VHH binders against Probable acid ceramidase (asah-2). Designs and how they scored, part 3

Target 1, 379 residues: Probable acid ceramidase (asah-2), of Caenorhabditis elegans (q09551)
Amino acid sequence: RKVDNPDFQPNCLVGGPDIYDPAQSEKVLWFDVNLDLPPRQRFQQIAKAYKKEIHAVFDVLNYFLTIIPGVNAWELIGNMTASALDKGMIMNPYRDEVLGIAEVLDVPLGNLVFLNLFYEMSRFCTSIVAQTEDNKDLYHARNLDFGQLFVWDIAAQSWGLTEALKKVSVNINFFKNGKLLFKGSTLAGHVGVLTAMKPHKFSLSMNAKVQPDIINVAKWYMGAYENTDLQFVMYFDRWLFENCDDFQCAREKIAGVKLLTGAYFILGGANPGEGSVLVRNTTSVQFERKLFDGANDWFLLQTNYDPDKDPLFIDNRRDPGNACMNKLTRANVGMKGIFTVLSSKPNLNKTTVHTVIMSVTKGYFETFIQKCPNPCWAF

## First folded at step 12 (VHH; from a1 with L104N)

Design e6
Fold by ESMFold2, fold request of step 14:
Structure e6 (fold): chain B 379 residues (1-379), chain A 126 residues (1-126)
Amino acid sequence: as target 1 above (379 residues)
Amino acid sequence: EVQLVESGGGLVQPGGSLRLSCAASGFTFSYYSMYWVRQAPGKGLEWVSEIDSEGSYTKYPDSVKGRFTISRDNAKNTLYLQMNSLRPEDTAVYYCARDHGEWNPFGSWTEYFQHRGQGTLVTVSS
């Protein structure tokens, strides 16, 4: 909410040239995943298609973790994660889905499982739910910001991990009983979803908390939650889309689930006023912000901070994002308007991998690989 | 149409051994993790062992680790439990079970085993 660094100037692009052009975006492919298949088969097509790009992500992580001479930390982390997998710390069907990916890839299984867990640890996101003025449409969008590993690519003037992650961005149509069940975006090699929508029903994006429950993650590695149903949030998100058919069902399940770590759940529905941000700790809802609840109006914007906490001075995407949404106005809520807000600095920054824009009511789902033109905030 | 038929139970003396079998039909056996669970008189279900779909990893609770060995033969659609060094506390009806195949964040571990047989009785006494 407050900015202590006055030299960082936000740049809201609302009112300027039209920058919305889906034809210019780098191609993000669509794959069909058939949930009627045995779990081991579900993701093999994607793994085959992105094998080289997944290896490139592994190479960046390996480089970062071996810059300390004399220690191959990438191998050590892989061995620790393999031990956790041997203890059954990843539940089916997700365990077998990851094993199916491993059958395609020439990578150590422990490092592949670590990659899946690592995607949950994002610290940096902006999610928006907004109601159009005529109440006929609800838009849900998010920037996925990832790459806080601190490996700066001087030639690209960007983070090496962020650039590699752009190349593994994938869209999925999930089918069950021969019918489209829901759509999602994720990163190839991962079996969870990052952003998803059940057309005409509800949509969800998840933002990580700035301070994740690292002690719980360490306990998870040690087997402390053996024989429990505790799992990472992104697997719960998949369960929601497989088991709920409307906003109210999703909201109630999000409110009642026990989680390994807390998160922000940004939920949109098909009916007017169906927009919520649920702030979860591991056991309960800490806060809920709703469309048209007296304190909020036609939009909700969530970054990675609780509503009663100030963002860090170097990471205030909240205040500029809210200001840019207000400059857009309710009348201009739509694909172009929301894309313009999410392409505005600092909500667009050098860690931004992609932007997803969804319309629950129209059933539209678009993923845009983003590039932040210089000068641009590093994060 | 999942069918699981346990066999091999019986009366055995403490310190003895017994081998249980489970014949599986009505599903593609090699695609699923399999389990043994047991129910002692007057008690709830207790998980006893787990084996993955290819037999590449197994897991046991401390109460049976080192004494029981789960195995499978995917060519014969059969699950096995080798039980050694049996104790009176091992007296129970033993069930083979298939994983539900879908995680339920609101369930308990016993609710995940909807597919199990009628069981085979193991009695350990002198």
Scores: ipSAE 0.111, ipTM 0.547, lowest interface PAE 5.1, mean pLDDT 83
Fold by ESMFold2, fold request of step 14:
Structure e6 (fold): chain B 379 residues (1-379), chain A 126 residues (1-126)
Amino acid sequence: as target 1 above (379 residues)
Amino acid sequence: EVQLVESGGGLVQPGGSLRLSCAASGFTFSYYSMYWVRQAPGKGLEWVSEIDSEGSYTKYPDSVKGRFTISRDNAKNTLYLQMNSLRPEDTAVYYCARDHGEWNPFGSWTEYFQHRGQGTLVTVSS
């Protein structure tokens, strides 16, 4: 049984004033990353541009990890991660890319690798793929919800980690062999992608499971996974966009890869009906939901729960999101319509870092930083 | 065509030292992490050392840490392994290896060293 948050009721903004105005959004910068450069150099421009903001993220994480005053949890975690890294096969080119960032930031490698791993386990989201009524376009969008319950900022009336992460949101054009290969959205300091699209080919977003495979992460720290059988999901995403050219290729590779942790893969393609949510454990597909598959119609909405499980009562973004999509209708699927749904509460909440809206067919990729005006759910 | 040519192997007494070299050609050496791996008679490959593309990060297993030092000269396209305090169990064919350049999520870690030379034999005995 689902129970709404008694303090703040859902509020679907569909049918109200047009709130879509990209000119009023906080600017999320675009950077070009040339994959033909030595890996060590690829991300240094981004790291330099966001050095102060990345350090602010590290400070918030260190504060949360402090058990008692006077214990430097950031240093301890960094040392533990560095020791664990010595026990496993390196993840090149990603290891060298992270080394390049660490040099610019003047931080120990272990702390930066920990940050990259932390992003693996902590992605909460609402992801949507939707087919337009005329079958000419497919839209893929997501809210990235991150930073719940770490540090509440009284002045901002929001989570301190969430506010810090907004300031490190970046867009990247990835180039290889002199050509644009794919576009992504991520957080500065990370060498993976959180949301990505190969224009006119396919798009991907990933949502974390509420119950992460923490035992596998602990085993990785102890050196249990020294071969390529278990992989970090964010690095697989980079590989996927570098090695697949269509929806079917991406779907097959997602189904076959072994992963360090399970995740929800929300996949959109360029052809009518090419939309899937693949629910993965570490070795296989547990469930797949597809556009127009008898159980689903013109859109798929995925939060952080398996299809056969109810959301936790404090985190029901599924039912309000589905209701708001139905109120939008198929005829109004587009940048403005999807933005309106993802700006509706509780899918927009105090943990929302950014919103990405993509059209695979048109090659559009937009990232928005939004505030959630009160009344607004804390998470 | 990727070419890696190891040299500097030979016979050395326990406690002695030896310096291996690896000449690289056919690829942009400065773009790749490099490795030394070894294969003792009748055994599988064992990872011995790693160095990143600029030479600023090095990694060793416990079996050689403190005794072996990997280094590189990117201007000369050459990789080195300084081996000190050698032991009989260090006897092996030593290979210079290049990383794959791109991680393969469907491969195994032993495929990571598929680009390697023909090897140089190191024998540690009195």
Scores: ipSAE 0.154, ipTM 0.568, lowest interface PAE 4.4, mean pLDDT 83
Fold by OpenDDE, look of step 12:
Structure e6 (fold): chain B 379 residues (1-379), chain A 126 residues (1-126)
Amino acid sequence: as target 1 above (379 residues)
Amino acid sequence: EVQLVESGGGLVQPGGSLRLSCAASGFTFSYYSMYWVRQAPGKGLEWVSEIDSEGSYTKYPDSVKGRFTISRDNAKNTLYLQMNSLRPEDTAVYYCARDHGEWNPFGSWTEYFQHRGQGTLVTVSS
């Protein structure tokens, strides 16, 4: 069952005015992370630079959780996460990296770890991979939607968390052995990557499932996986970029890794046709959609639902997104074209934090802080 | 080259105590979290304790929690493991270890703790 928003109809901006301004991407700052440094030191400069803004994120979360009278939910969550840490569920270097950030921010480690986990598990997204008409280039893009369950600011007509997250959006150049290893977009305070690219190698974005495996997450918090080979793998993406140098390697690792929760992995490569969406459960690939395979054509669009299932009737970003891409046509695949599509409603909505557009073949990586003026979808 | 030398192992009766030491060299000890791991006969490597670089944060599995205490002296480049209320199931070779790098989801504890010493044998028996 599909139900359109009666108040706000989809609006594809393709064919309209040019809204792509690469200069706007410069508002998102770049930082260098040296992976050869001790883990505690790697992210401290980012934490220092965004200390106030990160605390603002904590404040929003805390405010939301304080709606329960007589319960300090924020503290409880922090304690729970800290307990999980005591079980050894988060391996180094990631734990120490977070610890280093926590020291700068002067916050409990558990709360910061929770924030990191929260970023990984609670986001909604639209991801696109598309091949150019001449088959020479591939573009990979992502909208990060986050904040729909938190405080609505009536005056600002926006989600409080979404706005806070916009202010902590950062780009990172990851260095190893004195060389650039890969680029990524993330949130300050987070030691993983949300969207990443190894230039001329491969690119990746991960979309959460609308129906996460909450049981496994709960088991993790309870220490069920203590001293097992199954660890918290939310930072798998970063490991992937450190250990793979091509599309095929990345694909194989994504297919084989054990996960606490299923997810959608959108993968782009450097060669023609190297674009795919891997639909993962905790143990295997349920589906794989490839460019130019079967019914698939020159692009793949993935939101937060299985390809063979209907989206939530009030959250259909897939169909409008596909329609908008089709309107764009293969001939117009590029930074501008893809930005226009992802800036179209409802793919652009009040929860959209930023848009990332990257091209493995071109080495392009741009992050845009988004806003959705009224009339706009709430989520 | 990373060097770790364990000492303090031996034979102890159930309920007894031992204190293990590890001398570290070849790296900046104070920059790294350190671990104790153990391998019982016929079993794989098992993590038993962790301490951060500053000695302010420690972790234990439930199997040893409340009985084992990890500590460090960065000025002496030494790691310690106080083991109390020892049980027969604690019998193992105990290794001082530093993480080899990033966790490999496809790897093993043995791979993760490649930087470990020769170990010291702890035998808990009546």
Scores: ipSAE 0.377, ipTM 0.727, lowest interface PAE 1.7, mean pLDDT 90

Design e6
Fold by OpenDDE, look of step 13:
Structure e6 (fold): chain B 379 residues (1-379), chain A 126 residues (1-126)
Amino acid sequence: as target 1 above (379 residues)
Amino acid sequence: EVQLVESGGGLVQPGGSLRLSCAASGFTFSYYSMYWVRQAPGKGLEWVSEIDSEGSYTKYPDSVKGRFTISRDNAKNTLYLQMNSLRPEDTAVYYCARDHGEWNPFGSWTEYFQHRGQGTLVTVSS
């Protein structure tokens, strides 16, 4: 099964011109976050640096929500989220971290928290873990697709939100006790990590399900989880990197944690064969795909659909992605090769904010702001 | 080394008021969010109030909202809980707790508030 979009044909760039330029990754800035600081202070430097750009994100969201006449939906959402906070739905240190950011930005806490939650729920992505031919290295990469349905700019042929998010993409070195603990890619204003790597230990990316557990989110807003420890996955991800030192630890914790919403956890380790996709519901692992296990081979590609289900006809990024990886072949697994695949349409589309490529074994971590030239899938 | 010492508990009539105090030592008080938690007989630990490190943000569960007020004096390393319109269901041992600083998704509520004092008993009864 190849192309489901009648408007465009997939194009795998493998075998074509070299499009990988590591210098482009330098456009995404690195910041240090000291986890030993009071939570309120941890992310303030990033907020200050990207204050204007973060506000631009808010503006886009507000504009989108203003389409509903007579209701200030943005304010309403902010108030609802603030109410949830008042019910204790977000625990420290994360609440205080966001509070610190909100103070810098001069925005309502509820709106900023909503933004953070929004990032968690709307992560349409392509994630790849791949083993090199010599079994010495593992590469883990992800496209972050975000911005669907938010302000299509006809003239620019782009999503306003996607473009705004590109401008707030950042990399973070997380420090604890004066030592680098792990690296991550995230969005300025966000206290979680979207893609992360503990060098020589393990890497992680998380994809949202196409059908998120919206009911649970609604319950969350209603205070159903008051006086509970149930939190959003983004906080778990940070905890995971703070508390695990290897693939097995991470896998076990991912398998056992209670979640508000299901998700796909793409996990890479430091040893050969340590690549897996854990399909999670709120209570357990529904399915696990492992490198070199069963029908699986030297790579795993995961989008936003269960492995045993077909993707939506209009959103088949899985099959083309798999085909492109196969075209790449195991011999060409590396930064360049994986970048080429993730730059191929439709894995690259108008909602693609950035591409992150990691190698746990090599300690590589590069983030690329993406652009999808026409003709290109809208989503 | 973290020490929290609660005081101010006692017997009070329904509708009455109490003010609890907590003396903190052994850590930089102004760096941490602080909590009041309570445990009623036969029940688990319940969160009843939170205040951020600077005292600019407070929150309460619905069970005590509008009746309880948390405050702090960082210069005195002291946390307060003003309890008004007390009800029999408010009867519990009240603990002052420091923000643990870490969230454990596999942990318990009790673990999250592991830095707490000996507690002070509040009894609301006719």
Scores: ipSAE 0.466, ipTM 0.767, lowest interface PAE 1.5, mean pLDDT 90
Fold by OpenDDE, fold request of step 14:
Order: C-alpha cells, then structure tokens, then sequence
Structure e6 (fold): chain B 379 residues (1-379), chain A 126 residues (1-126)
C-alpha cells in the first residue's frame, strides 16, 4: 500500500518481539459436530451456546440495512432467500441443518440461509501456504477479513460487524462413525467451514474475488436457476473433507466442481511441494499457482485478486504480505512465524476477525481472535 | 435397516386422483426429511416432493406444484402423497425416499435417494 501518511505504512513484525501466544487460541472454543446425527440436530448445540452473539450479528446487519429509508431490506432479503429455498436451491442435509439452527435462534429460515451465503461470498482474506526449510512440514494459514461497510464505530475505531463476528468465531471437530474426520474454523450459525484441515491429509481455505461473479448468485436469489449442479462452497467444502483423503483428490475435485461464483482455493497437502492456489471461475480453473513451480518458491500468498492482476491501490495486502514472508525466510516457517506475518499490517486490519494457522503434517490447528491497534487500516 | 414400503398406486384416468402411502421403519422417522421421487419409463429418477421432519416445510417442482401434496404422520411413521389432477405425464413408479445425508456434487439423484422403497406404479391413461 502506498499511502502518504507514515502511520499507515506497512509494518512487518518479523524480527520484533514475540507476539505468538498459543494460549490465546484457547479463547476460541471447540465444538463437536456429529455427522451421524440427523441434520437438524448437528449444529444446535453451537447455536444454543452462541444464541445471543448470533443475534447480535443479525442486529448489526439489520441496522445497516435500515439505513435505507422506506425499505425493510432485511425482510426483503429474507423473502428473497425464502423464495430460493422454495425452488429447491438449498439441498439437504444443509437446509435441515440450517433449519435446526433457525429453530434454536427463533429466526426465519431465509434470514439464516442468507447469513450463511453471505459468509461464503464476503471472504476478503489473506491465505498462506508455506513449506519448511527441511521440507518436512507445510503450514497453511488464513486471515478472515469481514465487516467492511457494516457500521463503523467511530469511538471504538472498529467495524460493528467485525466485532460481532469475533464473538461468534468457533472451531469444530467433525466426527463421523465415532471418529474425528476433520477440523475447521467457522462462525456460529454457519453450517459450512471457512478454514479446514484433515489432519495429515490436506487443508483448505477459500478467498472471495474482489470482483465476484455475482450474476449467478443474483439469478439464484431470483429463482432463475433450478440446477442443483451449481454448488455453493458450503456444500462442496464439507463434501470435500468427507470424501477426499489427500491433496491430489482435493485438487481434482476443486478443479472440476461447478460453482455459482468464482473463488480462490488455497490448498495444502501432507507431502513436500503440495501447496497450491487454484483460481476458479464457475466452470474451470483459470490459473493455478504451485509451490516451487515457475517463479513460485517456498510459499504462496493469496488475497482477493487474480495473481496476474494488480490489487487495488487502497487494498494492497499482497505485496506487503509477500515482503513480510520473505523477511521471515523459509527457515522460520512455523506457527510463530506465520502468526507474526498475519499479524502484520496491512494483512492485519480493522476487518480482520481471526487468524487460523494449520499444519497438516503436524496436525496443528489454532484460531486467534485478532485486534488491530491504531493506527490501523479500516480494511 | 431402513425400510420403506410404498402403496396406493394404480390405474387412473386423466384428471383423477390417487393417494400414496409409505410405511417407514428401521430409523427414527420423525428425525428426517422425507421425499417422493418418481421414475417414468425410459427416464431417470425425478424429485416430486419434499417434507421436513416436522411437516412445517414442503416443496414441489413446478411440474406437480398445486396438484400434489406431501404430508406425514410421525406417530404412524407414514408418509403420504395426495395426487390430484393427474396427467398422463405423471405415469411413473413412485418411490418413498430418505436422503442419504450427504449431497454429492458429482453424484446422481439415484445415489442421493438410495434409501427408497420398492416403489408403486401409477398409470394415468384414458
């Protein structure tokens, strides 16, 4: 980012004081989701535990939408989503899972579905995959940036939505047949996963495009689509972790799935060199970046822009992030090192909800609620 | 083992009505959404109707909307399909089904509805 104000210069924390505290990750609670339960019951425990906090998220969203005079936008959105549901656009078991949550929360199904979809489309993130120097380990991490334009609190110097989302951040152990299947980080009320890892198998994060293909999404809301072949990420991600056991399988499925909107898939594996960023449109892979391939080296950093395009001037998290990783060097790749990079500005900003750091090879999975002290970018 | 047994099919004239029933056993019926699906001669499996576990939510494809009504009696572990204003194109084997619990984006409806009964034949003809 090129800013005139020195206070808003990128600041890589590498080489500075140790800011990594694994105890802080314990603030994000773990819940078990048993996939063998009926869908309506799977997420009800989480919904009950975070009922108040989830409602706070709805309140912030509703407040934002109320700024438009004369229109109950929240109701309209709910009705539109409900219409889409009636057209069968949300398949079981996911509909029933959301229905179960909605019952606990005492909210309309349409509103909760909207929230879930919104989470999938508004992932302005920084994702990193990095190979250690000895090639024995691979680390995969992501900052979830969410909340821009949703109720800026001048006094608190924060986004109301971002703060609300911090309070609903959760980790989930997904069980099937009595065994741990995979781990994930998400937001309470969400039936998908935002960041996930199958220990010793593979890891995944998805970033949204700055210029998302929202035409299909709009059509979806309008009920213009009846094709169940077009998938939301919430369907696909969970399916992927349930049905793939290695990097190659995951990669192939990511490449082949039909999507409502394009996205960046950041994929990490258990073997050396298994790190990729797949740039997807709705039908195909537009571009793929691989570790140690071509100009790529020991790490890949992906934000919300195509690799071959410059980021927006006001949202250049890519270049500073890359520079910070380079400063870290391959020798210092690890939980601490990656946390430090993702805690550096502007990758850390006022919209950053949490940082997730994973090690597929080590089986590590830690989520950190983030704070960006002033001076800090709004987004 | 999941068991679903359909009944109520038969021959009916166009414009006529039939009521299908499905007896469910081998699982907690009241915990699951249920479906009616059909397969016409020479065609693939088609979704016909859906109802949630509590009967509070139902949905239909446009092909049967306004004519078919799905309902359930959880106390009796029974699923129903009231079919009115039947048309020749409604001719098919009708199956009661429970979803597999997972949607495969690369899969088929046959896989999705692998828990289904033997079916009951509905023939709409003059």
Amino acid sequence: as target 1 above (379 residues)
Amino acid sequence: EVQLVESGGGLVQPGGSLRLSCAASGFTFSYYSMYWVRQAPGKGLEWVSEIDSEGSYTKYPDSVKGRFTISRDNAKNTLYLQMNSLRPEDTAVYYCARDHGEWNPFGSWTEYFQHRGQGTLVTVSS
Scores: ipSAE 0.427, ipTM 0.749, lowest interface PAE 1.6, mean pLDDT 90

